# Ledger of designs, part 270: miniprotein binders against b1l550

Target 1, 279 residues: b1l550
Amino acid sequence: MRLPEELLERARDIHSEAPSHRIKLDRVGSFGLKVPVEFKGFLLLAEADVWVSLPEGRRGVDLSRQVEAIYELSNPPKDPFSLCREAAISLLEKLNYADSSGVSIRFDAPLQDGESLKYYGVEISSIASDEIINKIRVEILGMTACPCTAELIRAYKSSEIAATHTQRSLGILEVSTKAEHPDPDKLASIIERAMSSPLRTYTKRPDEGGLVIRSLSNARLAEDVVREMIHLFLEEFGHLPEDTHILAAVRSMESVHMHDIYAERSFSLDEIRKEISSH
Key: E = the ipSAE of ESMFold2; O = the ipSAE of OpenDDE; V2 = 0.75 times the mean of E and O plus 0.25 times the DockQ between their complexes.

## First folded at step 21 (miniprotein)

Design gb6 (at its last look DockQ between E and O 0.96; V2 from the best seeds 0.84)
Fold by OpenDDE base, look of step 21:
Structure gb6 (fold): chain B 279 residues (1-279), chain A 89 residues (1-89)
Amino acid sequence: as target 1 above (279 residues)
Amino acid sequence: SEFTVEAEINGVRIRIEVTVNGREIRITVTIEKDGRRIRFMYIITDPEKLAKYLEEIERIIKLFGVDPEEVKRLIEEVRRLIEEILERL
């Protein structure tokens, strides 16, 4: 049922009224939207959040305009990174009472693995005000092999390839920058290369054996993984602004324990460069 | 090498600042409308991606309700100037 349009002329614009308490809100919007995006030839249904700030003198946000802004830009489906940046700016333009806006988009990114697919998790955001800050979080699973147990077993049995416990480990790279979002495939690659080995969706027995041997031959602590991620990141993305902020982390789902091992480092590019140069 | 292109289209002031350092192209866009300023930046290390980001900048500028043909001309000028610099390297 659609109400008569004439009622709109008689109804108060509740959103434009002064609130009972004049307090600015930082974020008001719609969370859990589904938007189509195109990524590497795949059409994906992503989850999206859109918001703007609300000034102290306005009771509510025009939520319909927010939803329209992102869906107008998502038809036809486009690159989620472009969509994120464009939508954040569009929100500020369409909702002129807001001094800031934000968009977040989440999806699983397909990654080719031979004839099969694996994936990594992506969460991107763009926050717009006088300047735009872009943020990306990439999460991908890999495999780690414990070097400590390997060393103990090596000492005991004198084998070239020492047995050790292996586990799935989640690697995380989060980047906040004034530049465009870093390439998610490159970030995922950095994480995988920092692990003992990548995971495979499908393996034949010879391939599986090779994967395990590779892992055993490249045993790494969680701490090693994080340090390697940082090193590889600096090599690939050292051109980003000096004030770019990075979180590198790993959560190792240790197979011999009921708990996980976690390691992280948060840093800006300028800070980490100074640290490395001092050695 | 660096250059700045400025335009005012339908009351919207647009500044595009470009710095080329080797194979790195840095583009900073500032848009001013009705007393509001928005600034954003691209750092392009692969020249093949230049077209993609210029197209995005064009789309973004159009969000402000400016004449599409004038925006197109502006972006084409920026493209030309970048290409001229790249050819000299």
Scores: ipSAE 0.848, ipTM 0.947, lowest interface PAE 0.6, mean pLDDT 93
Fold by ESMFold2, look of step 21:
Structure gb6 (fold): chain B 279 residues (1-279), chain A 89 residues (1-89)
Amino acid sequence: as target 1 above (279 residues)
Amino acid sequence: SEFTVEAEINGVRIRIEVTVNGREIRITVTIEKDGRRIRFMYIITDPEKLAKYLEEIERIIKLFGVDPEEVKRLIEEVRRLIEEILERL
């Protein structure tokens, strides 16, 4: 049922009133929206959050206009990165009482894995004010092989290649920058290359053997994986603004332990370059 | 090589600053409307994505409710200048 339009002439505009407590709010918005996106020829259903800042003198946000901003831009479905950046600017333009806006979009990204697909986690955001800050977080599983156990087994058998335990490890790269969002496939590739070997959707026995041999030949501590991720990131994305912030991390689900191992490093491009050059 | 293109469309001031160094294309866009300024940038290392990002910039400028034909002409001028610089390299 639709209410009569005449009521608008009599009702107070609650949102534009001053609040009882004049306190600004940093994020007021709608969270958990379902939006269609197109990524690499795939139509995916993504989850989005949208928000704006609310000044101390305004009681509420025009939530319907806020939600409309992202839905208008999502039809027809398009690249989630473009959607994220455009929606953040649209929010700021449409809700001119706000001094900042934000959009986040989450989806599982397909990645070619031989003749099949695998998926990795992507979360992006854009926060607009007088500048736009773009953030991307990528999470992908890989395989790690323990070098300590490998060395003990080598010494026991006096062989050229030692066996060891292998396990799934979750690699994480998070990048916050003033430039456009980095390519998620390149971030995923950096993570996979830093590990002992990639994980595959399925393998036949000869290919499975090759993965294991590769992992043994590239045995790495979680700490080594993080360091290698940083090295590879600098090679690929060293051109980004100096104040770009990165988090590199690994959570290893150790097959012989009841617990996980975790390593991480956060840095700016300026910071890490000074650290490396100071040897 | 570098250039700047400026326009005012329906009271919205637009500045697009471009720097081309080898394969790296840096585009900085500044939009000002009603005393509010927003600035954003792209650092394109894959020139094959140039058309995609120029189309995004065109869509962003149009969000400000300006004449879409003037925005299209502005973006086409920027594209032409970039492609001219890239052709010389």
Scores: ipSAE 0.748, ipTM 0.920, lowest interface PAE 1.1, mean pLDDT 88
ESMFold2 (binder alone), look of step 21: mean pLDDT 85; pTM 0.844

Design gb7 (at its last look DockQ between E and O 0.97; V2 from the best seeds 0.83)
Fold by OpenDDE base, look of step 21:
Structure gb7 (fold): chain B 279 residues (1-279), chain A 89 residues (1-89)
Amino acid sequence: as target 1 above (279 residues)
Amino acid sequence: SEFTVEAEINGVRIRIEVTVNGREIRITVTIEKDGRRIRFMYVITDPRKLAKYLEEIERIIKLFGVDPEEVKRLIEEVRRLIEEILERL
């Protein structure tokens, strides 16, 4: 049922009224939208959140305009990174009473693995005010092999390739920058290269054996993985602004314990460069 | 090498600052409309991506309701100036 349009002339604009309490809100918006995006030739349905700030003198946000803003930009489907940045800016333009806006987009990114697919998790955001800050979080699973157990077994059995426990480990890179979002495939690659071995969706027997041997031959602590991630990140993304902030982390789902091992480092590019140069 | 292109289109002030350092192109865009300022930046290390980001900048500027032909001319000028710099390297 569509209400008569004439009622709009008689109805109060509730959103534009003064609130009972004059308090600014930081984020008001629609969460859990589904938007189509194009990523590496795949059409994906991503989850999106859109929001703006609300000034103290306005009761509510025009939520329909927010939804309209992102969907207008989503047709035809485009690169989610461009969509994120454009939508954040569009929100500020369309909702001129807001001093800030934000967009978050989440999806699983396909990654080719031979004739099969694996994936990594992506969450991107853009926050717009006087300046725009772009954030990306990439999560991908890999495999780690424990060097400590390997060393004990090597000492006991005198084997060239010592057995050790292996586990799935989740690697995380989160980057916040005034530049555009870093390439997610490159971030995922850094994480995989920092681990003992990547995971494979499908393996033949020889490939599986090779994968395990590779892991055993490249045993790494969770701490080693994080340090390697940082090293590789600096090599690939050292050109980003010096105030770019990074979180590098790993969660190792230890196969011999009921708990996980977690390691992280948060840093800015300028801070970490100073740290490394001092050694 | 660096340059700045400025334009005012339909009351919207646009500043595009470009710095080229070797293979790195840094583009900073500032848009001012009705007393509001928005600034954003690109750091391009692969020249093949330049076209993509220039197109994005063009789309972003158009969000402010400016004449699309004037925006197109502005972006083309920026493109030309960048290409001239890259050819000299």
Scores: ipSAE 0.839, ipTM 0.944, lowest interface PAE 0.6, mean pLDDT 93
Fold by ESMFold2, look of step 21:
Structure gb7 (fold): chain B 279 residues (1-279), chain A 89 residues (1-89)
Amino acid sequence: as target 1 above (279 residues)
Amino acid sequence: SEFTVEAEINGVRIRIEVTVNGREIRITVTIEKDGRRIRFMYVITDPRKLAKYLEEIERIIKLFGVDPEEVKRLIEEVRRLIEEILERL
């Protein structure tokens, strides 16, 4: 049953009232929205979160207006990065009582893998206030080969046979910047190049042999994978603002241990440049 | 090279600051309406993406309820100035 529209003039506007406890809230919004996005010619179903800050003097958020804002911008579907940035600014403009707004969008990104596709995880966000801060997190699987086991096998009976265990490793790059979101394919490429070898969706025996030989030739500690990610990131994205913040991390699912091994480093561009140039 | 374009459209003040250094284009946009100021930027290292980001800037400015034809003219002026600088390189 639809209520008569005349009631709007007589009813209290509960959302605009002062609350009984004057406490500012950082994030009030809708989470888990389904939005269509267009990425590299693919139409994907992404998951989005939208929110605004709520000042101490305002009781509630006009929830329908914030959901409407992102849905209007998502039709027709467009690239998720433009949607994220535009929606964050639109929310702040439309909900003028808020001093900040935010949008997050999550999807699996397709990546060409020979004649087939593979996917990697992408989560982006934009937080708008007097400035806009754009964040992207990319997660992609690769292969790592243990250099310690390779050395032990070599030393055993002075063997000339090269061997070690290989395992899947999850590489992570997270970037927060005032500039536009970095290209996720470039971030994924950086992660894969830092690993011992990429993972493939399908290989035949000769291709599998080549992949394993490449992994053995590029045996790396998880710590050194993180260092290589940072090196490659600086080559590709050193132009970003100096206060850009990066997290580089690897989780290795070690085949001979009960527990995963994890390495990470966070830094700003200014910080890491000073660290490197001190040598 | 660098330049600044300013406009006031329907009470909304817009400032677009551009720096071109080689093939790197930095664009900073400041929009002010009713005492609120919002600033955002792009660092374009691939000039083929220039049109895409100028279209996004146009869409963002239009969110503030301003005359779309004046916004279009503003963005086209910025585009011509950038392309003129890039042509000399």
Scores: ipSAE 0.727, ipTM 0.917, lowest interface PAE 1.2, mean pLDDT 86
ESMFold2 (binder alone), look of step 21: mean pLDDT 86; pTM 0.853

Design gb8 (at its last look DockQ between E and O 0.96; V2 from the best seeds 0.81)
Fold by OpenDDE base, look of step 21:
Formats: C-alpha cells, sequence, structure tokens
Structure gb8 (fold): chain B 279 residues (1-279), chain A 89 residues (1-89)
C-alpha cells in the first residue's frame, strides 16, 4: 500500500529535526547494498556500503537519497573504481549537510587461468571530505614452499630438488592514496609473483608437476614473500604520492601445523624509500 | 611542465592543476561550491588512460550542477594543453 503523498505535507520531517542530543555522527548509511558493476568485460554483482556524516543539529540522514545516488551511477553498470569515486562525491553534493561521505565496494575479481577462471578478492573505498582518499585491498591465494625443511631434506638425501611442505598462502596488499585506486590486476600479479608459485583452478598432470617443481625451486618464507611484495610494489607503483600508505601481508596456512604463519609491514612510500636508501 | 586552468561556471569554481613529468601526468582537481571544497587527484603513467580519467573528471564536475557544455569545453581545453606538452617531449 502506498500512502497518499498529501500526507507528506502534514507529517513532520523527522530527519531534519533537532536531535535530543546534539552529537555529530561520523557515518550513517546503508550497508550491504548490491550493485552491478562491469569489470574486464564481466558483469558482476558487488556488495556496497554508502554513508555520510551527520551534523549535530540534524536528527537523521536521508537514506533514500543515498541509495539513489549510487544506483543512478550504477545504470548502466560501470567500472567499480569510477563508481566508488563518483558515488562518494555525489553523496556530498546530494546531502549538502554532510561534511564527509564514503563508499565501499566488495567483489571477487575474475582472473583468467587458461581456459578456466580463478579469482582474487577486492575491497575498494573512497572517502570524500575536503580531500578524497581512495583505498584498495586485494587478496589472492598462492602457494609457498618452506625453504628450511627443504634445506634439511637436501642435506639428508643430497637431492637437487628437495621435498618440502607446501601450503596455500593468502597475500594481501592494501593501498590508501590520494590518487586513483591502483590497478587491481597489477596488485594481484605482484602478490602471485612474490610467492613460490601461483595456484591453478585445474591442472593437467604435466602442468601440476611443473607447478610443484617451480614452488620447490622457489621456496620462500612468509617473511620473504612480504619483502618481495614490497619490492615489486615499489617497482610498479613508485609513482604514487609519497604519503600513500601500504600494508603488505601474508597469511601462510602451514600444512605441518594447526596454526597459520602471519607476516606484515605497514609503511608510507616516503618511509620505505628512506629505509631502502639507507642500505 | 605545469599549467592551471580555472573556471567559474554557474557559481561553481573549478581548478584543474596539471603537472607533466616525463611520462607521468598528475591532475589535481579542486571544486568549490557554496562554501564547500573537494579536491581529488590522478597520477597517470599510461597515456592511454588519460581519456578515461578526463571523462571521469567531466562526469564528476557535472554532478555538481555545472552546465554540461561548459564542462565539456573546460575538459577539452585541459586535454589540448596536455597533448601539446606531450608532443614536445
Amino acid sequence: as target 1 above (279 residues)
Amino acid sequence: SEFTVEAEINGVRIRIEVTVNGREIRITVTIEKDGRRIRFMYVIVDPEKLAKYLEEIERIIKLWGVDPEEVKRLIEEVRRLIEEILERL
């Protein structure tokens, strides 16, 4: 049942009223929206959160207007990165009482793997105020081989390629910058290249053997993976603003233990450049 | 090489600052309307992406109620100036 529109003239605008307690809120919005996006020729259904700040003198946010803002920009479906930035900015214009806005979009990004697909996780956000900050988090699984066990077995059996335990490892790159969101495929590639080997959705017998041999021949500690990620990141994305913040991390799901090994480094581009130049 | 394009259209002040250093194009956009200011930036190292981001900037400015034809002219000026710089490199 739709209520008569004439009731709007008689009803109080609850959202514009003064609150009982004059307190500013940092984020008020709709979480868990589903929005269509286009990514590398795929039409994906992404999860989205949209929010704005609320001044102390306003009781509530016009939530319908927030939802309209992102869906207007989502038709036709477009690049999720552009959508994120545009929507954050649109929210500030449409909700003029807000001094800040934000959009977050989450999806699994398809990655071609021969005739099949693999994927990596993407979470992007844009926070708009006097300035806009863009954030991206990429997560992709790879494989690591332990160099310590390999060395012990090599010493014992005198083999050129020593057996070792291998495991799935989750690599993470999170970037926060005043520039546009870094290319997610490049970030995923950095993570994969930093590991002992990539994962495959399917393998033929020769390919599987080759994948394992590659991993064994490129055995890496979790610490090695993080350091390699940072190195490769600097090579590819060193042009980003100096105040760009990065988190590089790996979670190794160790196959010989019930627990995971975790390593991380948080840094700004200016900080890490100074560190490396000092050696 | 650097340049700044400024315009005031329909009560909206727009500043586009461009710095070209080799193959890197840095574009900083500032929009001011009704006492509100937003600033955002692009760092473009692939010239093929320039058109995409200029189109995005155009869309963003339009979201702030600026006349579409005026925005189009502004962005075309910026594009022209960038291309002139790139041709000299």
Scores: ipSAE 0.793, ipTM 0.928, lowest interface PAE 0.6, mean pLDDT 93
Fold by ESMFold2, look of step 21:
Structure gb8 (fold): chain B 279 residues (1-279), chain A 89 residues (1-89)
Amino acid sequence: as target 1 above (279 residues)
Amino acid sequence: SEFTVEAEINGVRIRIEVTVNGREIRITVTIEKDGRRIRFMYVIVDPEKLAKYLEEIERIIKLWGVDPEEVKRLIEEVRRLIEEILERL
């Protein structure tokens, strides 16, 4: 059932009224939208959130205009990063009473793994006001090998046994910048290269042995993984604005413990350069 | 080396500031309409991405409902100036 359009002339416009309590709201929006995106030739179903700020003098936001803004831009499906940035700006243009807008998009990104695929987590956002802040979070699993146990075992048998515990570790890079979103594949590569070894979709026995040997040859503490992620990030993305903010972290699911090890460092490019140049 | 191009299209003021340092291209776009100002930027180090981001800037400006042919001419002028600078260096 569709109601007559003529009712719009008779009905109050509830959204444009002043509210009973004049309190601004920071985020009013539609969350959990399903949006098709195109990433590296793959058609993916992403999850999106859209919102705007609501000034003290406006009672409500027209939610259909918010949803329209992102869906209008997502047909045909396109690059999620462009969609995110363009939709955030479109929201401010369409909803002129708002002083800020935001869009977030989440998806699992495919990554070539030999003749197969593996996936890593991506969440992006764009927050628009008088300037635009673009944020990306990448999460990917890798393997770490503990150097402490390796050294203890080496000392026990005078290097006759090359062994240590290995485990899956979740690496995280989160970047907030005024520039465009960094390439997620480059962030994922930085994380994997910082680990003792990448994880594979599958291996044959000889390849599995090689993977384990590589991890032992590249044993790293969780702390050292974070440091290496920062070093590799600076090499790849040192050109970003100086006030770009980064979080580098690893959560290691230590195979010999009942608990995880966690290490993180937050910094701006300005801060880390000063720190490094002091040594 | 750097340059700025400005335009006003259908009451929308657009300012595109470009800085070229070696292979690094920084583009800052300011769009202003009815007292509202929005500013965003790109830091391009891969030359293949220049065309992609200029096309995105064109799409963003068009969101204001301005004459698409004037926007296209503005973006082509920016591209020409960038290419001229890169040819010198």
Scores: ipSAE 0.741, ipTM 0.914, lowest interface PAE 1.2, mean pLDDT 90
ESMFold2 (binder alone), look of step 21: mean pLDDT 85; pTM 0.847

Design gb9 (at its last look DockQ between E and O 0.94; V2 from the best seeds 0.81)
Fold by ESMFold2, look of step 21:
Structure gb9 (fold): chain B 279 residues (1-279), chain A 89 residues (1-89)
Amino acid sequence: as target 1 above (279 residues)
Amino acid sequence: SEFTVEAEINGVRIRIEVTVNGREIRITVTIEKDGRRIRFMYVITDPEKLAYYLEEIERIIKLWGVDPEEVKRLIEEVRRLIEEILERL
């Protein structure tokens, strides 16, 4: 049932009133929206969150205008990165009482894997105020091989046995910058290249053997996977603003343990360059 | 090389600052209306993506409901100046 439009004349506008407790809120919004996006030729159904700040003198947010801001821009479906940045700005324009806005979009990104596809996790956000901060988090699985066990087994019978435990490891790169979002495929590539071997959607036995041999030849500590991720990131994205913040991490699902191993480093581009140049 | 383009369209002040260094194009956009200022930037390392980001900037400026023909002319001027610099290496 649609109610008569003339009721708007008589009803209080609850959202525009002052609240009984004048307290600013940092994030008020609509979370879990389904938004169609176009990513590298694929039509994907992404999940999005939208929010704005709410000043201490305003009781509520115009929630319909928040949802309008992102859905207007998502029809027809378009690139999620452009959508994220534009929607964050649109929220500030549409809800002029807010001093900041935010949009996050998350999806599984397809990635070419030989003649097949695999997927990795992407979450992007844009936070707008007097400037815009763009954040991207990429998570992708790879294979790691333990160099400590490999060395112990080599020493056991003078390298008669070439073996070590291998396991899936989750690599993480998270970038927060004033510039546009970094290309997620490049971030995923950095993570995979830092691992002992990539994971494949499908292999036949000779290819599977090759992956295992590659991983043994590239055995790496979780700590060194993180270090390699940082090195490769600096080569690819050193052009970003100096105050760009990065988190590089790996969670290794160790095949011989009941628990995972975790390593991480967070830094700004300015900080890491000073650290490296001090050696 | 660098340049700045400024415009005021329907009470919205727009400033686009561009620096071109080799293949790197840095664009900073400032939009101001009624005392509220929004500033955002791009660091474009692939000149093939220039059109993509300029079209995004055009769409963002149009969010303020300003004359789209004036926005189009502003963006075309920015594109022309960038392409002129890139052609000179």
Scores: ipSAE 0.739, ipTM 0.914, lowest interface PAE 1.1, mean pLDDT 90
Fold by OpenDDE base, look of step 21:
Structure gb9 (fold): chain B 279 residues (1-279), chain A 89 residues (1-89)
Amino acid sequence: as target 1 above (279 residues)
Amino acid sequence: SEFTVEAEINGVRIRIEVTVNGREIRITVTIEKDGRRIRFMYVITDPEKLAYYLEEIERIIKLWGVDPEEVKRLIEEVRRLIEEILERL
């Protein structure tokens, strides 16, 4: 049942009233929206969060306008990166009392794997104020082989390819920049290349054997993976602004232990370049 | 090579700063309206993607209530100037 529109003339605008306590809020919005996006020819249903700041003199945010802002831009569906940036900016225009806005979009990105698909996780955000900061987080699973166990087994039994334990490892790259969002496929590729081998959705027997042999021949510590991720990132994305911030991390789900091994490095581009050049 | 294009359209001030260094195109856009300012940037290393980002800039400026035809002209001028620089390299 829709209430008569004429009631709006008689009702107080609760959102525009002064609050009982004059306190600014950093983020007020709608979380867990579902929005369609187009990504590499796929139509995906992504999860989205939208928010704005609220000044101390305003009781509430016009939440309907926030929702309208992102859905107007989502029809027809477009790439999630443009959507994120445009929506963040649109929020500032539509909600002129806000001094900042933000949009976050999460989805699983399809990645071609032979005749099948694998995927990686993506979370992108855009925070708009006097400046716009774009953030992307990519997570993809790969495989690591332990070089320490391999060395022990090699010492025990002379073999060209030493057996070792292998496990799933989650690689993470998070980038915050004043530039546009880095290419997520490139980020996923960096993570996969930094590991002992990629994962496959399906394998034929010869391919499975080859995948394992590749992993064994490219045994890496979690620490090695993170360092390799950083190295490859600098080669691919060294053109980004110097104040760009990066988190490179790996979580290795060790097959011989009940716990995971975790390694990370956070850095800015200027910081890491200075570190590497000093060696 | 660098250039700046500035325009005031429908009470909105727009500044587009472009720096071309080899194959890298850096575009910084500043929009000012009613005492509010936003700034955002692109770093384009693939010239084939230039059109994509220029179209986005056009859409963003339109969101701020600027006349679509004026925005189109502004972006085409920026495109032209970039292309002229790229042709000289």
Scores: ipSAE 0.790, ipTM 0.926, lowest interface PAE 0.6, mean pLDDT 93
ESMFold2 (binder alone), look of step 21: mean pLDDT 86; pTM 0.864

Design gc1 (at its last look DockQ between E and O 0.97; V2 from the best seeds 0.80)
Fold by OpenDDE base, look of step 21:
Structure gc1 (fold): chain B 279 residues (1-279), chain A 99 residues (1-99)
Amino acid sequence: as target 1 above (279 residues)
Amino acid sequence: SEEELERLADEFRELAERLGYDEIEVTREGDRFTIEAERNGVRIRIEVEVNGKEIRITVTIEKDGRRIRFMYVITDPEKLEKYLEEIERIIKMWLEERR
C-alpha cells in the first residue's frame, strides 16, 4: 500500500531539520546495494556502497536520492569504472549540502583461462570533493615455489630440478590516483607475472606438469614477488601522476607452516622513482 | 604532434558546442590547450596536455560556488573516445537543474 502523496505536504521533512547535536558526519549512505555492470562483454551483478558527507546543520541525508543516483547511471549497464566516477560526481551535485561523496563497487572479474574461466577480485572507489580520487584494489591468486628449500635440497642431493614446497599466494595491488582507474586486467597480469606461475582452473596432466616445472624453475620468495610487482607496475603505469599511491602486497599460504607469509610495500610513484634512481 | 593537438582542441570545442555552450574560449600554450566556457552559471575548464603519446585531460566544473576537478591520463588513443563521452555525460549532469 502506497501512502497518499498529500501526506508529504503535511509531514515534516525530518532530514532537513536541525539535529539535536550540531555535528558533521563524514559518511552517510547505503551499503550493500546490487548494481548491474558490463565488464569485457559480461553482465555482472556488483555490490556497491554510496555515501555523502552530512553538514552539522542537517539531521539526515536523502538516502533515496543517493540510491536513485547510482541506479539511473546503471541503466543500461555500463563499465563499472565509469559508473563509479560518474556516480560519485552525480552524488555531489544532487546532494548539494554535501562537501564530499563516495562510491565503492566490488565484483569478481572474469579472466579467460583456455576453455574455462578464472577470476580476480576487484574493489574500486571514487571519492569526490574539490578533487576526485580514484582507487582500485585487485586481488588474484597465483603459485609460488620456495627458493630456500630448493637450495637446501640441491645442497643435500644434486638434482637438475630441485624439489621444493609450493603454495597458493594472494597478490594484491591497490592504486589511488587522481587519474582514472588503472586497467584491472593489466594489474592482474602484473601480479601473475610476478609469481612463480599462474593458477589454472582446468589443467590436463601434461599442462599441470608444465605448470609445476615452471614454478620450480622460477622459485620466488614473497619478497621477490612484491619487488617484481613493483618493477612491472612501474613499466606499465609509470605515466600516472607522481602523487599516485600504490600498495603492492603478497600473502603466501606457506604449505610447510600453519601461518602465512606476508610482504608489502606502500609508496608513491615519486618516492619509488627516487629510491630506484639512487642505486 | 601539432596536428594532433589541433584535432583534440576541435574535438573538445565540439563537445562544448554539443552541450550548448555558445561562448567558448580556446587558449593554446605550447603542447597544451585550455577550453573555457560558461552556460547558465555552469563554468567548465578543460585543460589538455600532450606529451608524446600521453594525453592528460583535466576537467574543472564550477556551479553555485562548488568546484569539482577530475583528470584522465590516456596512453591508448582508443580510450580517448570513451573518456570524451564520459566527460560529456558528467558535464551534462551538472547542467541539469536540481530537482
Scores: ipSAE 0.778, ipTM 0.917, lowest interface PAE 0.6, mean pLDDT 92
Fold by ESMFold2, look of step 21:
Structure gc1 (fold): chain B 279 residues (1-279), chain A 99 residues (1-99)
Amino acid sequence: as target 1 above (279 residues)
Amino acid sequence: SEEELERLADEFRELAERLGYDEIEVTREGDRFTIEAERNGVRIRIEVEVNGKEIRITVTIEKDGRRIRFMYVITDPEKLEKYLEEIERIIKMWLEERR
């Protein structure tokens, strides 16, 4: 059923009215949209949130304009990072009563893993006002091997026994910057290289043995993983604006404990450079 | 290099011309240049700085007292065209009259 178009002339425009209580709202939007994106030749169905600020004098947001803004830009499907930045700016232009806008996009990124594929989690956002802040969070699983237990076992037999507990660890890099979003594959690579060994989609006995030997040869505390992530990040992304903010973290699902270990460091590029140069 | 700066300046001048700007001011100072133009009340300022292999681009768009500023730090020259296309699309959004 479609109502007669003429009714638009007689009906109140509820959204443009003043509200009963004149209170500014920070985020009013449409959350959980399904948006097609293209990432490295893959067509993916991402989840997106869009929002704007709402001034104290306006009763409601034109929600159809919000949804239109991102869907117009998503057809045909394109790079999710361009989509995110462009949609945030489009929202600010289309909804001229707002003083800020935001877009977030979440998807699982495919990653080549030998003859197979694996994946890692990506969430990006762009928040626009008089400037744009772009954020990306990458999460990928790897393997860690405990160096403390390895040393104890070595000392116990004074032998060539290479053993310790190994576990899956979730590595996290989150970057907030005024520059464009960093390449998620490079962030994922930094995380994996900081771990004792990568995880594989599947292994056969020789490959499985190789992964375990690699992890034992590269045993690392959760603290070491975070420090290595920071070192590798600075090598790859030290060119970003000095006020770029980074969170590097690992959550290790320790195989010999009932609980996880967590390590984290937040810093800006200018802060960490001063810290390193003081040693 | 000087050739790269001149090529970039030409690319941004052409970008502004494609968007309908006709009085494009280009100012060059060493390893940087600035493009300024105004059309239909939409003013743009594009600041480009080349530092070795790094290209920093800052775009400011102003319309009706509202401003948006965004930037790119390009270290991979293969991505330059992609970001130039994105910049053009964004400026076009602000040039279009909404109805």
Scores: ipSAE 0.703, ipTM 0.892, lowest interface PAE 1.3, mean pLDDT 88
ESMFold2 (binder alone), look of step 21: mean pLDDT 83; pTM 0.843

